# Designs tried in a protein design chat: VH-VL binders against Ras guanine nucleotide exchange factor D (gefD). Part 17

Target 1, 231 residues: Ras guanine nucleotide exchange factor D (gefD), of Dictyostelium discoideum (Social amoeba) (q8is19r433to663)
Amino acid sequence: GSNIIAQQITIIDNEMLMAIPPSQFLHKSFSKESKSPQFHDMVSKFNEWARWTSSEILSKEKLVERVVTLSFFIDLAKSCVELGNYNAANAIVGGLNHSSISRLKLTWERLSTKVTQDYDRLLSLFDLSMNYKNYRDEIKSTKAKIIPYLGLFPKDLIAIEEGNDNFTNNNLINTEKFRLLYQTIKKIQSYQQPLFTFKTSEPIKQYLKNISNGLSEEKDFHSISHKLEPR

## First folded at step 4 (VH-VL)

Design t03 (framework fv_dalutrafusp)
Fold by ESMFold2-Fast, scan of step 4:
Structure t03 (fold): chain C 231 residues (1-231), chain A 118 residues (1-118), chain B 107 residues (1-107)
Amino acid sequence: as target 1 above (231 residues)
Amino acid sequence: EVQLVQSGAEVKKPGESLKISCKASGYTFTRYGINWVRQMPGKGLEWMGWISAYKGNTNYAGKFKDQVTISADKSISTAYLQWSSLKASDTAMYYCARDEWLYGMDVWGQGTLVTVSS
Amino acid sequence: DIQMTQSPSSLSASVGDRVTITCRASQDISNYLNWYQQKPGKAPKLLIYDASNLETGVPSRFSGSGSGTDFTFTISSLQPEDIATYYCQQYDNLPYTFGQGTKVEIK
């Protein structure tokens, strides 16, 4: 069950990734939704994956069902990593790490040791320390088709742009800065390739595309969390 | 073999403190939680609480929250149930049982009989 | 708290008889129910988990069924060694709760 869902998520993420024109990464176009609609569609979907994760867990009034649902999403994130979908995996981990979820101590302590270890590995993989070193090392070592964490590209482009002058100390064009920008954009283009392996399940795909229907609002997450597991 | 071995029977007076033990062997202690279950003479089973051998977190039935303390020492694969001040109504057989939370309590200790009388 | 009610509280049957015990939850617990056997002077033993799954090493004459609020435990052919009190237990929510027990005796 989680592998089939991970496959459909990966099809959706890849279709969205392939739809982004490279121009949306030029001249900081990604900073304005009006100049980067496809990029922001994918960002919105990333946020929907995270909200879906938190909302589904919080919808379970019964502790057993909450533990089962938490276990499912950890397995789903792991399946996404195994399929090379680091974008959705990171989104799901973000939803699991939301403060309204992380505070549910009764739920977390009831996870099997295996699932807890799987979650610890996911947290390590997506650890922010040393500029996402664990994640960057992982994607460098793979030869397979992947969907990278999309949010890292704007960060890298901004860092290059603002960390390097347009001109050298001699008032010449800084070719190194523009080389780094070009290489970063070329790198994302290298990930914009069609999937060959996965079969589409249209009912599941349509459900996942319209997932925001019936989800709890984020403003209500802490209220719901407190009702499920009071201090 | 997988087993839980509990400490021996206790005879105590009201107001005395007591700590009974449940020692695990034959499996990875931190893989499972430990439940404590009470059975008063001639009565049924009553769940008291649980501890994670992995995280050390506890959960108690409301009736027992302020009556007992559950703890565990993973270095010696032992769980404990403790009273600061015993009452005559604490007279019962006490069982420990392991679970992996999504499944039943599959291994039980032999029980510790606690008698509290003046 | 979820209340678990067993029926009957006690029964007497002959060797070879089919014995049926029921357990009712005060609210929907899906299939999150276990059945235990407690022989006189002994600790309880898990027989059935997840409403209908037979624990390893338990004889096939024991079975469980049901979901939601109504559950059944059956001994297809009662044996002398089956004299015991049987308990259902929900693990749908904390605190875990047991039924009051059904005492099974041989005539």
Scores: ipSAE 0.000, ipTM 0.461, lowest interface PAE 14.6, mean pLDDT 86

Design t04 (framework fv_dalutrafusp)
Fold by ESMFold2-Fast, scan of step 4:
Structure t04 (fold): chain C 231 residues (1-231), chain A 118 residues (1-118), chain B 107 residues (1-107)
Amino acid sequence: as target 1 above (231 residues)
Amino acid sequence: EVQLVQSGAEVKKPGESLKISCKASGYTFTRYGINWVRQMPGKGLEWMGWISAYKGNTNYAGKFKDQVTISADKSISTAYLQWSSLKASDTAMYYCARDLWYYGMDVWGQGTLVTVSS
Amino acid sequence: DIQMTQSPSSLSASVGDRVTITCRASQSISDYLNWYQQKPGKAPKLLIYYASSLQSGVPSRFSGSGSGTDFTFTISSLQPEDIATYYCQQYYSFPYTFGQGTKVEIK
């Protein structure tokens, strides 16, 4: 089921990851779209996965269909994690955790115990507490090919850059700062590898590439949510 | 509330052109694809093709490629199926149906009967 | 193209009987299979989507099961209004393909 869609999402995410030149992570180029168009394309797609998740659930006027859709996206996020796609999994979890979705108490009440437990595990995995400790521990223990959560790389690079001076107190070049920056960029490059095991489904892949084109705008999510389940 | 309404029955002669319509209402047209399905008298269902209501890109079953054209006008939430030159073998009921990948075809039009006879 | 083979092509059963129809795909389609009901002169109606999910408003006597290549549709207690032709259909990949249909009648 959700596994086939997760595979196509992972193909798309990996193609986008592979397309980012390393220079877009150098000298804070990622801070400006004009200097990092491929990086920002992937950021845009991450936001699109999240909006797709929320929009699809909110499109279901009937409670039973909303429960099925919610369950589907939880399974989809779980499948993405199983395939090593932490980027899309985190995007989907973000969409599920949006306040317009989390407030739908009648919908959440009707999830099976298993699906509720799966969601709790996903929330724990992507918990931002202690600088994403659970996520970082997870990827450190994983030996398989992964697509990491893209958003942590700019945060790590900024933290290194701003937390360390270019020169030591004795007016010498801070070699440790430049070593940390270099190692972080090399780590990013290590994830930019081809996928060899996934079979492409062109119809599903094309649908997913164009998914944003029928979605509700985020500004409308709370209005729609309150119409579906008033209080 | 959510519905697909198709154009009325057609009686045509071989060699004539025809364009039939499928008008969507009650949902965001561009969010779903539209399929066309044929059913010859007394026979089963045959999938003809699909169109993205947003992008307009199409996919056809092999036997219908180059026999028909599928199009959509998102400004009026309407999909179309068109023949440049009808044959007697095109006599059938034609259905449109919306879909989304995990639901498949969930809402169907009432059908348009096309009769082609000399 | 993925071939869908449906069995039987027709069946006759009594009211209250358990009716089973099977559908086989020529290659794995995961859970991307729907079951439709079609009454004479009417458009098909979705009963089961994603192999086993009951469509809203459809009676609970209808159910679906299976995954991969082998699928089953069941009516637990046949009612007079269930007289129809039933179709399976894969939507895993283009072109979408239907089974040939199973005509269900009452004795």
Scores: ipSAE 0.006, ipTM 0.450, lowest interface PAE 13.7, mean pLDDT 85

Design t05 (framework fv_cixutumumab)
Fold by ESMFold2-Fast, scan of step 4:
Structure t05 (fold): chain C 231 residues (1-231), chain A 118 residues (1-118), chain B 108 residues (1-108)
Amino acid sequence: as target 1 above (231 residues)
Amino acid sequence: EVQLVQSGAEVKKPGSSVKVSCKASGYTFTRYGISWVRQAPGQGLEWMGWISAYKGNTNYAQKFQGRVTITADKSTSTAYMELSSLRSEDTAVYYCARDEWLYGMDVWGKGTTVTVSS
Amino acid sequence: SSELTQDPAVSVALGQTVRITCQGDSLDSYYATWYQQKPGQAPILVIYGENNRPSGIPDRFSGSSSGNTASLTITGAQAEDEADYYCNSRDSSGDHYVFGGGTKLTVL
């Protein structure tokens, strides 16, 4: 089930993470696709995981199939967290928390107690309050191989880069700024490690790599949502 | 192993209330909902309502809205169904059942007979 | 009355196939679950989510749906299959469970 799919997602995410040269995190290169193609490939895939989640749920005209699909994606996000893949887990939670999905009251009301509890834990983990405090605390306590939420790297790097001058008032290199940047980049590199735990399922992996084929466009989500459950 | 144990038979007067208990064991109580279903003598099954043991939210059949109250106590792993303003037509066997919407009502209590007579 | 309609009785010969049907507009949107009830006993879940069997339910039981009709099929009926069978699904709003009136299966 969801665990095999979570494993293949994690292989894909890790391959993409490892492919990002450290230079793409320097000098705000991540703000331009032309300067950071591998970083933006991974951002694109993150957005694709979220859109896939919303599109699959919205594609189900029968309420029972919509509930099954919603339950599947909650279990999938939980499995990703259990495998250390916080990036894909957060992407899936983003898709579940999209307003076109969250408004489907009939669907959410039919979730089992277990799945509802799992979803509440995921929402708590990825709560953006206090600069992602719950997520950051979780990551700090982990010593296992993880794939962190990619979106926090630009935020941390911009804070360092824009908060500090390249030179001191005495026209000397600001060693503290460059120390902070170096330590942040070094931390990112510490996540770029090979996976030895999971076996590749080539058919599932190829499906997941090409998942954007046949997905609904985000602009259509609200229209589809209201057609399924007019409230 | 997984079991729902219901309270014993009740005989009630018209206009009174009855409260039936359903004690869960052998599983994590808060992972499942509990549905209440009744069956009048010689009649079919009639769904009354449902409760989430995790969130405590309830959903009642329209016919029973305002007359039925379903509650759950996490500390004792027990669900309750209270039916008020009893009529002779409420004479039935009342069942609790473990309910996960996608997996149906997979474990049932043995039923509690409620007789409403003057 | 109920939003799900079942024939009140059906008969099948030992070893033959019987099909019990459940009809209602809501079945176009929701799958049926099926319960077996023997006299003096609580119901037992036999099919959920259109065609899934719980552990312990023989493979002779299967479910299907087409449009606003759901069916429970027993292939090679046995004497112990004699019971009342209830379909269960959602009402038209999707907010409440509803049961069919039940079908009494007699195995000849």
Scores: ipSAE 0.006, ipTM 0.474, lowest interface PAE 12.4, mean pLDDT 85

Design t06 (framework fv_amlenetug)
Fold by ESMFold2-Fast, scan of step 4:
Structure t06 (fold): chain C 231 residues (1-231), chain A 118 residues (1-118), chain B 108 residues (1-108)
Amino acid sequence: as target 1 above (231 residues)
Amino acid sequence: EVQLLESGGGLVQTGGSLRLSCAASGFTFSRYGMTWVRQAPGKGLEWVSWISAYKGNTDYADSVKGRFTISRDNSQNTLYLQMNSLRAEDTAVYYCARDEWLYGMDVWGQGTLVTVSS
Amino acid sequence: EIVLTQSPGTLSLSPGERATLSCRASQSVSSDYLAWYQQKPGQAPRLLIYGASSRATGIPDRFSGSGSGTDFTLTISRLEPEDFAVYYCQQYDSSPYTFGQGTKVEIK
């Protein structure tokens, strides 16, 4: 079920996270794939998790199968959060919250109250408001091994870099800016730890690693959505 | 500052109606499921009703199903509980609470007293 | 529905003592969806523990939660005067949400 799949996703995400050298977060190297290949591999995988979620739901012509698939991905995102994998959980929620999926009123209305409640909580956790306050508060509350939402680190690093000059108003080196940059990078490194708890299922892991094969293109999502549930 | 403030409670006779309001501030109200919980004098907590963030799906305790209606106005950051066909056993302090999945009910209002007399 | 039964109904202790409160579910509850609340007279409930063992923001270290399946425990390692209150467990694993009947922790 969803817990075994969440475990394999977490193994994949953790292997990718651990492979990123800290230098790929320095001097905006993450802005160019040529300077940050491991970081961009993980970004690509995040986007694949989201597209996989949307594509699987849209592949279900029958309403009942679409409801079952939607419920599965909500449970999968929930399982990822329970395992400390906020990265994959956020990617899956992104796929669920895609406009081509969110418009499927007949599908959403058939969800059980419990599953709808679980989805509401996921939306709350990953809410963009107040600079991801709910997510950031959750991350601060745990000392357990987690895989954080990787996309916030480039955002924070860019905000620090562009919100502060390299020099103060007196043309002196801005030590506070560099302190904030270092602390952010050190925080990223603190998450790069091996997993000892989960056992690898090679068949499932290989399927998940190669999931991009057979997915619908995002440009086609709205056309498919409207064919499944017109308006 | 995250807070919830209930209003609308009071004395009402059996068979009457009352509408409770819960004003939310300090957070993105539309992203949270919301709940009403009541407590009869000297008794424990009883869950009454829930409303989702995304679809506005609702659920009710069997004791109030068909008589109470939970609703929300996201433009006004307000949660409502419309209470019809009130009975003496509905007498309680009514709390609204924010329902945060992994965190439980992390924010509660101060409560509003509803007294139903025969 | 899932019925939660708390024991004891009343726990009489002195400041400085350890309090151990039990919550038993009529069917299995995922530990991720079990919470504990504290309520003082005339006040709204206050979240203490969520997910069976995670302390809510601002809650002192003396409060801890544990358990899984059908048996859950709230422990207060060293009672302070402000800890004398009623405590409720609550499951949010399935709808309808249910609360235990409460345990009153009172001064001996």
Scores: ipSAE 0.006, ipTM 0.520, lowest interface PAE 9.1, mean pLDDT 85

Design t07 (framework fv_ebronucimab)
Fold by ESMFold2-Fast, scan of step 4:
Structure t07 (fold): chain C 231 residues (1-231), chain A 118 residues (1-118), chain B 111 residues (1-111)
Amino acid sequence: as target 1 above (231 residues)
Amino acid sequence: EVQLVESGGGLVQPGRSLRLSCAASGFTFSRYGMNWVRQAPGKGLEWVSWISAYKGKTSYADSVQGRFTISRDNGKNSLYLQMNSLRAEDTALYFCARDEWLYGMDVWGQGTMVTVSS
Amino acid sequence: QSELTQPRSVSGSPGQSVTISCTGTSSDVGGYDYVHWYQQHPGKAPKLLISDVSKRPSGVPDRFSGSKSGNTASLTISGLQAEDEADYYCSSYTSSDTYVVFGTGTDVTVL
């Protein structure tokens, strides 16, 4: 079921998050894989979660199996949120919202109303409007251990870095810019905490670590989608 | 504090219309699906309608389909139920309820009474 | 079935355990793990007591527990207390004519 898989995904994501040195968020190191290998490992895994979601759904030639698989991934994303894993949940929602998947009208119309409503709530949570207001409000209100959406940190750090000069008009060091940068990095560090509540399933964990083996390439997604549902 | 407050109930004649409102406070309203649930005097709970958090997708009980319209204004933190072609059998206390993701309604208002009578 | 079937009433003495059944079909209780329980005191709004068959919301005492077998879900109240005297309603997702269906309700009396 989706809950045991969500637990294993969360173990993997947390291990990767814990492995990122804070220096990889400094001086735009995250923009170069050679300077931020652990950060880029986690970004690559995020993209693999999304691609895995799309690829699995597109692998189902029978409509009934495609509906079941779509329902499974919506439930999986919901389970990830319930476990505090906003990173993997957003990745899965990204895969579900991919144009090759969203166009499968016959598949979507056969979802139960419950599953359709769960998906709508996930879209609301990860809505990018007002700089991810819904997501940011939710993580602010929780006191539980979470894995935040990793992709917002580079965006926030770039905005601070490029929006502020290193020196003031009086040729003094801009202490406010450096304060904002280091506060953001300290916030990231606050999320780098070990998990003690989940039991590892080594077979499932190894499968999930190696999911890139056998996934369809994104360039093929639209071709496959149109063969499954021509309209 | 998380709170829902219904208003707009009253006495109406059969065939007329009434609009109920529900004011939300203490939480991010736009993040939650919302329900209307009714309870006739001395009777059990009956689900009436639902609206999604984001896309405004709606669902209705068969007994009210085509007569009632659920809507929301996320900017005003408000939920509405437009009730048209009212029947005596619509007489009930109407609750608004917040939808936690598992179809569990975790926050309820106190209800607003609608009486449909000549 | 348009409503989930619950017994009209259940009674017990303080400290006893009571169980309330909620019976549906394969299109609701039997088909999905989306069964919820609500407690309603006279003149008050319902309160969510159990979600998704057996998940207890924050603040609900552990003496309330839920389970499901086939088409029947059950709410068990252990260590019955005077404050548990209330009406209890189950609800389920349904693939039929409504997406949510409530049970007929059970009056719990603490004697």
Scores: ipSAE 0.006, ipTM 0.491, lowest interface PAE 11.6, mean pLDDT 85

Design t08 (framework fv_cixutumumab)
Fold by ESMFold2-Fast, scan of step 4:
Structure t08 (fold): chain C 231 residues (1-231), chain A 118 residues (1-118), chain B 108 residues (1-108)
Amino acid sequence: as target 1 above (231 residues)
Amino acid sequence: EVQLVQSGAEVKKPGSSVKVSCKASGYTFSRYAISWVRQAPGQGLEWMGWISPYKGTANYAQKFQGRVTITADKSTSTAYMELSSLRSEDTAVYYCARDEWYYYMDVWGKGTTVTVSS
Amino acid sequence: SSELTQDPAVSVALGQTVRITCQGDSLRSYYATWYQQKPGQAPILVIYGENNRPSGIPDRFSGSSSGNTASLTITGAQAEDEADYYCNSYDSSGDHYVFGGGTKLTVL
């Protein structure tokens, strides 16, 4: 089932998050892989989750198998949200929302009403409008430990840095800017805690760690999609 | 306690190579980078390069590109700096330092004196 | 140019305030870091970023920055502060560390 796989994904994401030194979010170090290798490894894994989702669905020539696989990934993303892993859930939704997948009308038409409603809720949760308002409201109301969507931290840090001067109008140190930067880093550190609530399945964990070895290249997604459903 | 222990002093002939070691303890080795900085007698500090033990990726100052090789062995928590084609101008104290990913270097080894003489 | 320029020497009377300066174009884009080095010893981190002190560094040490200039200020200098001070930042690419030439502080 999807739940055990969601648990293994969450273990992987949590280990990667914990490995990131907070300094990799300073001085725009996150913009260069050489200065922030742990951060970029987690970004790379996020992109692998998305590509894995699209690639697996596109690998199914039979419509029935494609529907089953699409349903599986929607359930997997929902399971990730339920476990507090917003990072992997958003990555999977990104893969599902890829144009090569969203265009497969015959596949989407065969989804159950429940699965379609689950997907609509996921799309709403990760909607980028109003600076990710739905997602931000969700995590603000949650008291449980979470793995947040990693990509928002660089965005927020750049906004703080570029929106605030180092000095006030009186040419004094801008304590508000530095307090906001410190609070953001402290918040990131607060998420870097061991979860250890799930048992490790070493075979599944190793498969998921090496998932890129069998994936189709993204440049081929659209051509594969049109071969599966030409309309 | 975080500690970096460097190998002992070396005396080398011009044209030879030297390999200095830096043994880390008291922290997770792959969580930090290791920078190498040298100081010629009576001169200032000069950065040579760093290594990410996490990926094994190294980056070198332009002046040392092609002469310096920095490596790390995660199994022994040890970083190495090898400098080739030695000249008298390479006589210096060589330091390793724990590097917070280009933000700062907080823990330094005591230094390894390398003397290049004929 | 990413070169960092420091005055080679400065003096301060015991208990007085001294400012050590570092100048370079890279300081417009990157934070300065400061290291203290006493004779025969390895450097010690004193200030990182613009004005953060590591554990164990006295609060008399502070950092500031304006334009292409960074400053290390010691308010109420003590005898043990006599040392060489190096500023540190990056070249224009941001990919390589660059050290200033160092400033020798004498406490009279």
Scores: ipSAE 0.006, ipTM 0.555, lowest interface PAE 10.6, mean pLDDT 86

